# Ledger of designs, part 16: VH-VL binders against Protein RcaC (rcaC)

Target 1, 117 residues: Protein RcaC (rcaC), of Microchaete diplosiphon (Fremyella diplosiphon) (q01473r527to643)
Amino acid sequence: KVMILDDDQDWLRTLPTLLKPWGFKVTTLADPQQFWTVLQAVTPDALVLDVNMPQINGFELCQLLRSDPHWQRLPVLFLSVLTDPTTQNQAFAVGGDDYLCKPVKGVELANRILRRL

## First folded at step 4 (VH-VL)

Design q2p (framework fv_ifabotuzumab)
Fold by ESMFold2-Fast, scan of step 4:
Structure q2p (fold): chain C 117 residues (1-117), chain A 122 residues (1-122), chain B 107 residues (1-107)
Amino acid sequence: as target 1 above (117 residues)
Amino acid sequence: QVQLVQSGAEVKKPGASVKVSCKASGYTFRGYYMNWVRQAPGQGLEWMGDINPNSGGTNYDEKFQGRVTMTRDTSISTAYMELSRLRSDDTAVYYCARDRYYDSLGYYFDYWGQGTTVTVSS
Amino acid sequence: DIQMTQSPSFLSASVGDRVTITCRASQGISSYLAWYQQKPEKAPKRLIYDASDLQSGVPSRFSGSGSGTEFTLTISSLQPEDFATYYCQQYDSYPYTFGQGTKLEIK
């Protein structure tokens, strides 16, 4: 099970189809305010998280996950339009397991998720 | 609790326009696509289109393209579907439905409005 | 457009029966299929999504299976409240399309 949080709803609609060939069960979420409710209901095996969202930063969510005893080991992959080394280094510093730049090909995203499971 | 409440029944003459409203509550309106589906008396379900409440972007079935307009007002969590140049075969119950087909959560699932009956008669 | 065909269009059954409804897509839709129940004068209610995942609050006697182009909805032991019209719907590609419906009536 893979949970994906991103504020780009059109991108979210693309992701399940993009991952279709690999058989992932994908849950998408556009509203970061529902993050904890959705996370508990889905209990995903991996989380794909956009860095730059309105109202909350993906890095902040990752830090909260790492401080939570139940979620501290959940694989977190960041997916972002930001390509600079500083942002990528910050992603790993907050406990992220991987970082991919948009646009991403389905095979690349699938392989990165599989490697973290 | 999630609820979608639609406007009341309408009777229209051929050639007129009708605008149906769907007021959402109990969830973040901007976070979920809203679908419009209709059902003629004794017939099956027919998808008309959807709207992204965040962007205002729409997708319409080609059959309704040029006659249907879907909009939303985020300040009052309300979606609208306007159908113009009405014909007698547009007589149907019109439903709004929250789209979570790409969201496998059992918590906040597919919710439907109660339906709005639109009758087109001379 | 993706055509969704249900069989049978009409089904008579008794309480306690095992009921099977099938749905065929004109092209591959993976598992992007939902099943709906509609009672007279009511809005449809989703029973199944992603071909086989049971919607929260739906009784376990309902189950879905299939992938690609062939899908099945099964009711393992029919109850009085299950007499209704059932629809499949694909959401793989726009426009979203529904099957023609299967009307389940008391024998």
Scores: ipSAE 0.005, ipTM 0.560, lowest interface PAE 12.3, mean pLDDT 82

Design q2r (framework fv_ifabotuzumab)
Fold by ESMFold2-Fast, scan of step 4:
Structure q2r (fold): chain C 117 residues (1-117), chain A 123 residues (1-123), chain B 107 residues (1-107)
Amino acid sequence: as target 1 above (117 residues)
Amino acid sequence: QVQLVQSGAEVKKPGASVKVSCKASGYTFRGYYMNWVRQAPGQGLEWMGDINPNSGGTNYDEKFQGRVTMTRDTSISTAYMELSRLRSDDTAVYYCAREGYDYLSGYYPFDYWGQGTTVTVSS
Amino acid sequence: DIQMTQSPSFLSASVGDRVTITCRASQGISSYLAWYQQKPEKAPKRLIYDASDLQSGVPSRFSGSGSGTEFTLTISSLQPEDFATYYCQQYDSYPYTFGQGTKLEIK
């Protein structure tokens, strides 16, 4: 099971289709306020987070996950338009397992998720 | 609370066009693909196409390509399906249906359907 | 296009019976299959998605199974309200396609 949080509606709808060939069950979420409710209901095997969402930063969310004994080992992959080394280093510093730049090909995203499972 | 309400029945002559509407409420309209499915009297279900309400991007079944146009108006949360050059075998009930992506419905088609719009094509 | 074939096309059963409807895809569709129930003069209602996941609010007597090309919808103990037409649908690739339907009638 893969859970994806991103405020870009086009990406949110595209990602399940991109991941179909690899048999992933994908849950998408646009509203970060529902994050914890959905996370606990879905209990995903991996999480894909956008970095630059309005109101909450994906890095802040990752830090909260790493502080939770139940979720501290959940694979977290960041997916963002930001390509600078400082942002990528920050992603790993907050406990992220991977970082991919938009746009991303389905095969690349699928391979990165599979490696982290 | 999710509701899809379609426009009323239409009677058309061969060669005319029909435009069916589907008004969405109770959810974020731009967040879900809208599909169109038809059913001829006494027959099964036939997928016509879908639209991404956010981008306006569409996918159509080859059978309808060149005759169907799917559009939407995000300001009133309404999707439209226009079918041109109508034939008698286009007589059917036309449904709009939402394709779900959230954890309640998953990434899976047609968790909610409109009530249907009967289109009759006769001379 | 992926062709979906249901078996049987017509089924007669009594209240309390276990009924099984089969759906075959002309090529592999993984688990990207949904089942719908349609009552006369009503819109279809989704029962099952992802081959085996039960739609919220649907009675537990309905279940789905299968993967690849062979899929099954089972009603474990038929109720009066279950007499309807049932359709399978693949959503693995465009165009989305439906089976021809199975009409379940009272015996």
Scores: ipSAE 0.005, ipTM 0.567, lowest interface PAE 13.2, mean pLDDT 84

Design q2s (framework fv_ifabotuzumab)
Fold by ESMFold2-Fast, scan of step 4:
Structure q2s (fold): chain C 117 residues (1-117), chain A 124 residues (1-124), chain B 107 residues (1-107)
Amino acid sequence: as target 1 above (117 residues)
Amino acid sequence: QVQLVQSGAEVKKPGASVKVSCKASGYTFRGYYMNWVRQAPGQGLEWMGDINPNSGGTNYDEKFQGRVTMTRDTSISTAYMELSRLRSDDTAVYYCARDLYRGSGSYDWYFDLWGQGTTVTVSS
Amino acid sequence: DIQMTQSPSFLSASVGDRVTITCRASQGISSYLAWYQQKPEKAPKRLIYDASDLQSGVPSRFSGSGSGTEFTLTISSLQPEDFATYYCQQYDSYPYTFGQGTKLEIK
């Protein structure tokens, strides 16, 4: 089960279709305020997070997950339009397991998720 | 509190335009499509279109194409629906409705959070 | 456009009854169907999404089933607050379309 949090609705609509051939059960979420409620309900095997969202960013959510004993080991993959090394280094520094740049091919995203499971 | 609050009732003459507002609070406004749905007296629900608040991109039902314009102002978390060249059969309650997180599923094209409705009466 | 047809258009029932409302799509829509409840002079409230998933906070007496072109909403034991108009809605493709509605009233 994969949970995807991103404030870009076009990407949320595209990503499940890209992952369909691999049999992933995908839950998409645009509202970071609902994050903890949906996380508890879904109990995903992997999490895909956008870096920049209004109110709370993906880095802050990752830091909160890593400080929680129950979610400390949940694989977190960042998906972002930002390609600079500083942003990528920050992603790994906050406990992220992977970083992919938009646009991303379905096969590459699927393989990266599978590697972390 | 998560809510959508719409502007008040309007009475318009045929040929006029009306602009309805929908102010969002309690959630990430840019994160969800905003839909507009109307309901004529004693009739069912009719989808008019939606807007992506992040990009400003819109999708309209063909029957409203050319008369409807959907916009938003992200600085005040408000969506707008303007309908021009009003006819008496445009008399209806107009609702804004947010797409929902689903907890499960592949697309966020659902309605969940609704505004209270704005009554628009078109009469001579 | 995908046409959604509900049956019956009108249903009379008593508290405690099991009621079933059907919705047919003019073409396959997979499971991209929602059910709404609307009370007089109020906005619609979602009950079911993805054909069978209960919206958070909705009583367990409501259930949805079906896929493709044939869908049902069931209320297992009707309560006084359930008398309302019910609508199905497809979101498989634009434009989104609603059924004509089923008015459920007290017998």
Scores: ipSAE 0.000, ipTM 0.551, lowest interface PAE 13.8, mean pLDDT 83

Design q3b (framework fv_ifabotuzumab)
Fold by ESMFold2-Fast, scan of step 4:
Structure q3b (fold): chain C 117 residues (1-117), chain A 124 residues (1-124), chain B 107 residues (1-107)
Amino acid sequence: as target 1 above (117 residues)
Amino acid sequence: QVQLVQSGAEVKKPGASVKVSCKASGYTFTGYYMNWVRQAPGQGLEWMGDINPNRGYTNYDEKFQGRVTMTRDTSISTAYMELSRLRSDDTAVYYCARDLYYEGSGSYDYFDYWGQGTTVTVSS
Amino acid sequence: DIQMTQSPSFLSASVGDRVTITCRASQGISSYLAWYQQKPEKAPKRLIYAASTLQSGVPSRFSGSGSGTEFTLTISSLQPEDFATYYCQQYDSYPYTFGQGTKLEIK
């Protein structure tokens, strides 16, 4: 089970279709206010997080997950338009397991998720 | 409020097909997966499959693969489960149930909603 | 497929008793486990999801625990309305599977 939090509606529409061949059950979420409620209900095997969302920072969510005994081992993959080394280094510093740049191919995303499961 | 209303009881002969409907109201139909679960008389619960009503993709238990088809019509917020080549051991109450998994944006609720059940009797 | 085994299949108890029902998965399912209550002639009602998270509106006398392969549902002080059949369900992997059920009846 994969949970995706991103404020880009176009990516949220296409990602489940891109991941279908690998049998992933995908939950998409655009509203970061619902993050903890949906996370608890879905209990995903992997989380895909956008870095830069209007009212929340994906890095801060990752830090909170790593501080929680229940979620500290959940694989977190960042998916972002930001390509600079500083942002990528920060992603791993906060406990992220992977970082992918948009645009991404379905096969690449699926393979990266599978390697973390 | 949130409701799942299923079609009425069916009596079928062996070899026939049955199509059960589940009409959703009170929430965003495309926002949640829909499960189908059945229960034979005096027996336990058996998961049949689910459907993503936004995308239309389905997952079936292999026991039903080749005989079950799950579909939906988003214009009337209705999910369907069709079971073909019916056998006497398909006699059961069939339920639709809204899943925990969320596909939409906006408000999420974690409440559990089930249809009232549809009794399907298969007899010669 | 993941097999879910419940124990006991049947138990008798009195109002006010503490009862426990156990569910065992044939392989690790992390916390992807739900507990359901079913009364005669009614659809099932989810009590717990994520192994230990109480469904909104469910009385606090119900609790769930466990992770991996061993899970427990506890009713701390049995009430008359709690006599029902209880099912565990894993939702870790397709196909989703239920335990065989535990029928709880009055002593």
Scores: ipSAE 0.134, ipTM 0.744, lowest interface PAE 4.9, mean pLDDT 87

Design q3c (framework fv_ifabotuzumab)
Fold by ESMFold2-Fast, scan of step 4:
Structure q3c (fold): chain C 117 residues (1-117), chain A 120 residues (1-120), chain B 107 residues (1-107)
Amino acid sequence: as target 1 above (117 residues)
Amino acid sequence: QVQLVQSGAEVKKPGASVKVSCKASGYTFTGYYMNWVRQAPGQGLEWMGDINPNRGYTNYDEKFQGRVTMTRDTSISTAYMELSRLRSDDTAVYYCARDLYYESGYFDYWGQGTTVTVSS
Amino acid sequence: DIQMTQSPSFLSASVGDRVTITCRASQGISSYLAWYQQKPEKAPKRLIYAASTLQSGVPSRFSGSGSGTEFTLTISSLQPEDFATYYCQQYDSYPYTFGQGTKLEIK
């Protein structure tokens, strides 16, 4: 099970199709306000987070997950349009397991998720 | 100055275990994956696995699964690779190598290597 | 697993020659390929990553090209210190795999 949080609706429509060949069960979410409710309901094996979202960024959300005993080991992969080394290093510093740049191919995303499982 | 310093050469009997260490300095140890690669005499390079030093997550090549254990001690910036049930074909130089997690898989700094000889 | 095949396995050349080493992946790996140089009794040294990005401090006579399944390492004008074994490595997916190596010997 993979849960994806991104405020880009085009990516949320695309990602389940990109991951379908690998048999992933994908839950997409655009609204960060529902994150904790959906996370508890889905109990995903991996989380894909956008860095830049309204009201909360992905790095802040990752820090909250890492401080939570129930979620501190959940694999977190960042998926973002930001390509600078500073942003990528910050992703690791907040406890992220991987970082991919948009646009991303389905095979690339699937391989990176499988790597964390 | 980034440095990876490995433990000294080992001679082991078949069936024994060996634990190789790799001490990192000159960078934030928890910020980079640590990989283990071996090379048998006159042969090519063989990837064994990696460890995320921050979280402790490990990934092993299937051929070593069940015999290899990778660990780390963040208080002394040291990674370990233990290989059990040694066979003569485990005779090799064992290297640790660092990679950047967001560009995972390229190894920019390597340890000097640890020679492990398995003989009767 | 992704199989990496290098050609040739052995290459004999003279100082000043242009040499090319080819690496083929059994499936598409985009640009997730690195090249390493290894001298006898030494650890490998990374020359190139992301198929074509030269590591800082590596001489400009080294270059890499390719994407997908076919990759090439080129040395435009061989120097004495370039005689070594060269390895390609894919890092698209686990397990990471290396080519069998190309030994570059002086003629």
Scores: ipSAE 0.006, ipTM 0.580, lowest interface PAE 12.9, mean pLDDT 85

Design q3d (framework fv_ifabotuzumab)
Fold by ESMFold2-Fast, scan of step 4:
Structure q3d (fold): chain C 117 residues (1-117), chain A 120 residues (1-120), chain B 107 residues (1-107)
Amino acid sequence: as target 1 above (117 residues)
Amino acid sequence: QVQLVQSGAEVKKPGASVKVSCKASGYTFTGYYMNWVRQAPGQGLEWMGDINPNRGYTNYDEKFQGRVTMTRDTSISTAYMELSRLRSDDTAVYYCAREGYDWSGYFDYWGQGTTVTVSS
Amino acid sequence: DIQMTQSPSFLSASVGDRVTITCRASQGISSYLAWYQQKPEKAPKRLIYAASTLQSGVPSRFSGSGSGTEFTLTISSLQPEDFATYYCQQYDSYPYTFGQGTKLEIK
């Protein structure tokens, strides 16, 4: 089970199809206000987070997950259009397990998720 | 400049444990996975495992499971690899190696190596 | 585990020669392959990652190609400092595995 939080509706529409061949059960979420409710209901094995979202950024959300004893070990993969070294280093510093740049191919995303499980 | 500096050579008896250190400098220690790779005399390279220095999570090759423990101390930017129940065939040069910037699994910087000799 | 097999295991060549080393994976690894150079008594040095991307600072005479299960490292014009052992490594999945190595020596 993979949960994906991203404010890009076009991207959220394509990701489940890209991951289908690998047998991932994908839950997509565009509204970060629903994050904790959906996380608790789905109990995913991995989380894919966009870095920039209107209400909260992905780095802040990852820090909240890492401070929560229930979720502190959940694999978190960042998916972002930002390619600069500072942003990628920040992703790891906040407790991220991986960082991928958009656009990404389904094979690459699937392999990276499997490596972190 | 990125540098990985390992502890000095060790000579151990069979059944003992050895703990090798790898001190990182010139980059954000918690921003890169650290791997351990060994090489027996005249043999090829063998991956042992990795550690996420920020989270402390480890992944070990099944061959070493139960004998290897990888840890880190973020306050001094140092990674450790401890191998227990040493056998003569554990005689090797042990390397720490930093995973590439994109966290992909290739190694962009290597320590100088630590020679561990296990003799009876 | 993914088995990595290099060929040849041993190669003799002269300065100025074009040399190719092949690496085969027991299953598909896309382009998740790296090449390393190791000189006697030294740590390995990165040459190539993602099958064909040359690491910065590595001479342009080195090149990599391939995808899936068949990969090649080419040195277009051997220099004296290129005599070393070369290793391929897959990083598609855990555990990461290396080829047995190809020792390149003077003819």
Scores: ipSAE 0.007, ipTM 0.604, lowest interface PAE 11.5, mean pLDDT 85

Design q3e (framework fv_ifabotuzumab)
Fold by ESMFold2-Fast, scan of step 4:
Structure q3e (fold): chain C 117 residues (1-117), chain A 120 residues (1-120), chain B 107 residues (1-107)
Amino acid sequence: as target 1 above (117 residues)
Amino acid sequence: QVQLVQSGAEVKKPGASVKVSCKASGYTFTGYYMNWVRQAPGQGLEWMGDINPNRGYTNYDEKFQGRVTMTRDTSISTAYMELSRLRSDDTAVYYCARDSYWGDYYFDYWGQGTTVTVSS
Amino acid sequence: DIQMTQSPSFLSASVGDRVTITCRASQGISSYLAWYQQKPEKAPKRLIYAASTLQSGVPSRFSGSGSGTEFTLTISSLQPEDFATYYCQQYDSYPYTFGQGTKLEIK
């Protein structure tokens, strides 16, 4: 099970189909306000987070996950259009397990997720 | 300037453990995975595993599972690789290598290597 | 595990020669392949990543090509400093695996 939070509707529409060949069950979410409700319902094996979202950034969510005893070990992969090294290094500092730049191929994303399972 | 400096050569008896260190400088230590690769005399390169220096999570090659432990100390930017229950065929040069996995930049910097000799 | 096989294992050549080394993966690895050069008693040095991207500072006589399962490293005009052992490495999936190496010796 993979949960994806991203405010980019085009990515959310394509990602389930893109990951289907690898057998992932994908849940997508555009609204960060629903994050905790959906996380509890889905109980994913990995989480894919966009860094830059209008209401909250993915780094803040990752820090909250790492402070939660139940979710502190959940694999978190960042997926973002931001390519600067400081942003990528910060992803590690907040507890991220991986960082991928958009656009990303399905095979690349799938392999990085499989590494974390 | 990125630099990885490893501890000195070790001579061990079969059954002992060895712990090799790799001190990083010139970059944000917690921002890059650290890999360990070994090379037996006259042989090729063999990947052992990696560690996420920020989280401490590790990935090991199945061959070393149960014998290898990778750790780090972020306060001194140092990674460690400990191999237990040493056998004569563990005689090798052990390298640490930085993995910039945010893209296609694997093993961009290597330590100088640590020679470990296992003999009776 | 993904098996990486290099060909040839040994190559004898002269300065000025064009040399080609191939690397085959047991399954598709897209372009997640790197090439390393190792001189005696030295740590390996990365030459190429993403199958074809030359690392900064590496001479342009080195080039890489291929995708999927078949990859090639070419040295267009061999120089004295190029005599070394060359390794390919896949980074598509864990565990990362290397080819057995190709030793390039002077004639």
Scores: ipSAE 0.006, ipTM 0.602, lowest interface PAE 11.4, mean pLDDT 84

Design q3f (framework fv_ifabotuzumab)
Fold by ESMFold2-Fast, scan of step 4:
Structure q3f (fold): chain C 117 residues (1-117), chain A 120 residues (1-120), chain B 107 residues (1-107)
Amino acid sequence: as target 1 above (117 residues)
Amino acid sequence: QVQLVQSGAEVKKPGASVKVSCKASGYTFTGYYMNWVRQAPGQGLEWMGDINPNRGYTNYDEKFQGRVTMTRDTSISTAYMELSRLRSDDTAVYYCAREGYSDFGYFDYWGQGTTVTVSS
Amino acid sequence: DIQMTQSPSFLSASVGDRVTITCRASQGISSYLAWYQQKPEKAPKRLIYAASTLQSGVPSRFSGSGSGTEFTLTISSLQPEDFATYYCQQYDSYPYTFGQGTKLEIK
């Protein structure tokens, strides 16, 4: 099970189609306010997380996950349009397991998720 | 600038253990998997395993399972590879190597290597 | 395990020659292949990843191609500093595996 949080509706439509051929059950979420409710209901094996979202950014969510004993081991992969080294380094500093740049190929994303499971 | 600096050469007797260190600098240590690869004299490269330095999870090649232990110390950005119950065919140069950020499983930076000689 | 086989194991060539080294995987690995150069008594140096992406700072005479099970490394005009051993490596799945190496020496 993979949960994807991104405020870009185009990517939320694209990502499930890229991952379904690889056997992933994908849950998408556009609203960060629903994050904890959906996380508890889905209990995903991996999380794909955008960096910049309204109200809370992906780095802040990752820090909250790492502070929670129940979720501190959940693999978190960041997916962002930002390519600068400082943003990439920050992603790992907050406990992220991977960082990929948009646009991304389905085979690349699938293999990155599989490696972290 | 990314640097991986390994500990010095070791000479061991059969049955002993060796622990090689790899000190990382110039990047966020916890953000990149660290791999261990060895090379026996005149032979090719052999992957031993990797460690996620953020979480401590390890993956070992079955050939080394039960004899190898990979660890890290995030406070000093150092990875370790310990190989126990050494045999003469463990004589090799041991390398640490970092997995690339933009693509996984390939090694973008390598340590200088640590020569381990196992002889009676 | 995925077995990686290089051809040839040994290659003798002259400066200015075009040389090609082949790497074959025992099963499909998409483009998850890297090429390394190793000079005597030195650690390997990454030349190419993702089958065809050249590392910054590597001379443009080096190129990689292929996908699936067959891959090639080409040096378009061999230079004296290119005499070394070359290795391919798959990173599609664990355990990561290397080819046996191709030793390129001067004729």
Scores: ipSAE 0.008, ipTM 0.581, lowest interface PAE 13.1, mean pLDDT 85

Design q3g (framework fv_ifabotuzumab)
Fold by ESMFold2-Fast, scan of step 4:
Structure q3g (fold): chain C 117 residues (1-117), chain A 120 residues (1-120), chain B 107 residues (1-107)
Amino acid sequence: as target 1 above (117 residues)
Amino acid sequence: QVQLVQSGAEVKKPGASVKVSCKASGYTFTGYYMNWVRQAPGQGLEWMGDINPNRGYTNYDEKFQGRVTMTRDTSISTAYMELSRLRSDDTAVYYCARDRYSYGLPFDYWGQGTTVTVSS
Amino acid sequence: DIQMTQSPSFLSASVGDRVTITCRASQGISSYLAWYQQKPEKAPKRLIYAASTLQSGVPSRFSGSGSGTEFTLTISSLQPEDFATYYCQQYDSYPYTFGQGTKLEIK
């Protein structure tokens, strides 16, 4: 099960289709305020997070997951349009397991997720 | 069970500094931001700033910038708020409050408050 | 900074009354608004977040509504333990700001 949090509606529509051939069950979420409710309901095996979202940063969510006893080992992959080294370094510093730049191929995303499972 | 326990009352002279502590228990300390809010006698609530206990990153209200310092010690699950160059109008009850913004849960638990009196 | 204005600042009511407190933001804050109750010499207690979501353990007589710039807290049938000061708070952007408070007193 894969949960995707991104405020970009186009990517939320595209990503499930890209991952379909690999057999992933995908739950998408646009509203970060619903994050914990959906996380607990879905109990995903991996999480894909956008870095920059209104109200909360994906890095902040990752930090909160890493400090939570129930979620601290959940694989987190960042997916972002930002390509600068500083942002990528911050992603790993906050406990992220991977970082991919948009646009991304389905095969690449699927392989990165599988590597973390 | 979640508890935030603050240090005791302080009486300070103008120009001094005060450091208030907030000891957390019953949850993963580094999983929640810690906020500081004050309330002058008979007045409303005023947000001072917050700290990410995992990394130590802080955000301060501009009116306190340069006088406030927020820190934490993760080994004892304790957050600190130090306010320097105290003035009489800094007399207030100072509260710590945790939030989990990702839950949409601002200030779900509060400390009992620390009274700071600044008087000559 | 976002200014939060509550009305009224003071309200006198009787047990069983329907009470409404209004909160206005100086700019749009979507639904990033919380309501707190504070009793004398006690820390505030959160009642509502996301403008309308009731915190677990808070009586169902409390409800919140609104979005954007206009918000209301309603107590459908006032009980003796509800006499307190109520604050709204925006958490849309830094710095977080509170309304000036509404003191609810028994008639």
Scores: ipSAE 0.006, ipTM 0.541, lowest interface PAE 14.3, mean pLDDT 84

